# Ledger of designs, part 33: VHH binders against q6dbn1

Target 1, 243 residues: q6dbn1
Amino acid sequence: MRCISCREEYLPRNAGTCKECYVEAGETEEELKREIDDLKAKVAFLRLSSSLDHGTSSTSRSFTDVVLIASEDNAGSPPIPAHKSVLVSRSPVFKAMLENEMEESLSGTIKISDVSYDALRTFVYYLYTAEACLDEQMACDLLVMSEKYQVKHLKSYCERFLVTKLSPDNSLMTYAFAHQHNAKHVLDAALSQIVENMDKLTKREEYMELVEKDPRLIVEIYEAYLSKQVNTAAGGTSTSKTS
Below, E stands for the ipSAE of ESMFold2; O stands for the ipSAE of OpenDDE; V2 stands for 0.75 times the mean of E and O plus 0.25 times the DockQ between their complexes.

## First folded at step 21 (VHH; framework vhh_ozoralizumab_d1)

Design V6 (at its last look DockQ between E and O 0.06; V2 from the best seeds 0.00; counts 0 for: pae E 22.6 > 2, placed apart)
Fold by OpenDDE, look of step 21:
Structure V6 (fold): chain B 243 residues (1-243), chain A 124 residues (1-124)
Amino acid sequence: as target 1 above (243 residues)
Amino acid sequence: EVQLVESGGGLVQPGGSLRLSCAASGYTFSKYAMYWVRQAPGKGLEWVSEISQDGSYTKYPDSVKGRFTISRDNAKNTLYLQMNSLRPEDTAVYYCAAGSSRPSNPQKQYFDYRGQGTLVTVSS
């Protein structure tokens, strides 16, 4: 019989596909499921919370009504135009800021501190599209912003990205960063990486830096390390009794 | 702004050839490994080619090995995919993607940047 997928002759025992194609199909299915979930999440994020008020009129304003300004020391970054309705729908923090008769709501200007223009632009773009081109720095910047403005979807996106970039070399710094910004998934992944490479990492300058700056993190690392060692030792004793 | 713009897609007969191009801008092209990925209708993203920063290393899945050739011109910030002996199963949207590091798990294809894609249709 010919495989439906690769058209190669295979022994009839396999239900229409060769073994290789079957395995590949399984892998593809899992990938597809993940993609579907991601798409669903994206769609959910992009759905403007239908304010219960049936008034059709406010979401259609094609005109921007607010600008965001990156307030880094460089006084010269251009304002980023946006729609209050979009900001409010994507961020509880913006909602709180703009629903209150705060200066930001009245002026139509939101100053964002401690962020670069590029990061802010990317952040705003994400609020509209649920898409962002990330490098490690951008992912970190956006993660910080996502936490500050409580954009959960973006935070998750950034965490997933950062986890894929984890290596023994960046694990200590990533761990510290994750701890500082309550990035739990990144923190767990980084900690795992550190524990697996403890013999090498304790010799690094980054390790000494952490010892000086935040010894609590070092304690947490060692607790995790010890826990792993104890568990490994306990698993080795159970296999010897059945001979 | 980082942009990856794919071109060269179209309709081709089985056994035919196409050359895809990807123009990169807004980032240091030579610092990233580049990838071609594709998505067939109703299917997930499939990796189809990889090339290192300097072009010294290339990798292909078995599905396209011997038929597809990835190349890059760092001076032009352009990525290429030569596709020969095209098959109906190669029908997909093809995306150019940039990655600073290959994920340890090839199934977790996180790219730093990805284009909008170009459609390749192989049909008799």
Scores: ipSAE 0.000, ipTM 0.210, lowest interface PAE 15.9, mean pLDDT 83
Fold by ESMFold2, look of step 21:
Structure V6 (fold): chain B 243 residues (1-243), chain A 124 residues (1-124)
Amino acid sequence: as target 1 above (243 residues)
Amino acid sequence: EVQLVESGGGLVQPGGSLRLSCAASGYTFSKYAMYWVRQAPGKGLEWVSEISQDGSYTKYPDSVKGRFTISRDNAKNTLYLQMNSLRPEDTAVYYCAAGSSRPSNPQKQYFDYRGQGTLVTVSS
């Protein structure tokens, strides 16, 4: 009998596909499922409220009704025009800010402190497109903004990026950052890497700096390390060998 | 300089046959798995066939299985695609490509080398 996928010969009692073709098809299906899930999340994120189902002019005129400004001490930055409907649809924080007659709703200006113009521009672009070009610094900046404005889709996007950039060299700093900003997925990944490399990392200058800066995090790292040592001991205690 | 040069494209009627060739130079041809991929106008890249380094293993998607046959001649550094029972939906630019991994998703797979393509048009 030949496999219907790769045409390799196999015993007739097996299915019409060989083991290698079956595994390869399963891996492709899982990859496509991940792509479908990511697309579904993007579509859900970009949805607008039903209050916008009519009333748009057919002209090409822009109807931006709010401006965002990066409040930097040393330099003015260009205002970033936006639509309130987009902001409130993507963020509960902007919804509360713009629907409750706060100063921002009445003035049409939202000032955002502690953010660069480039980060704010990228953040707003993401709210419209669900896309952003990231490097490590931008991913950190956008993660902070996503937590502040409760934009979960962006937070997940930044977390996945930061996990791909995780290395022993940056694991301690990444752990501290993730802890400070409630980035659970990055936190768990960084902690796992720290626990697996503790002998090397405890000799690093970054470790000594963390002890001084936030010793509570060091305690949490050691608690995780001790828990792993207990679990591995409980899971496998036999050392006898047969001849 | 690595070069992959496709040839044999052209206009053919539905139900007809066409044979594509890809001449490879500038690298050790026999060390690479080879692929044919295609791109219809305005569409993404689609994988259409794979052949192993020694030619003993070939693979096709359902859309072309039974109609297309990939082959290679390692002595001549040449890859071939025999296309039979052509349909209008086979109209595309066809590229040959070389790589070390199986093409589960051609749009996400890295190819080490890809040619400039040859146009195949299937129309009445």
Scores: ipSAE 0.000, ipTM 0.080, lowest interface PAE 22.6, mean pLDDT 77
ESMFold2 (binder alone), look of step 21: mean pLDDT 81; pTM 0.813

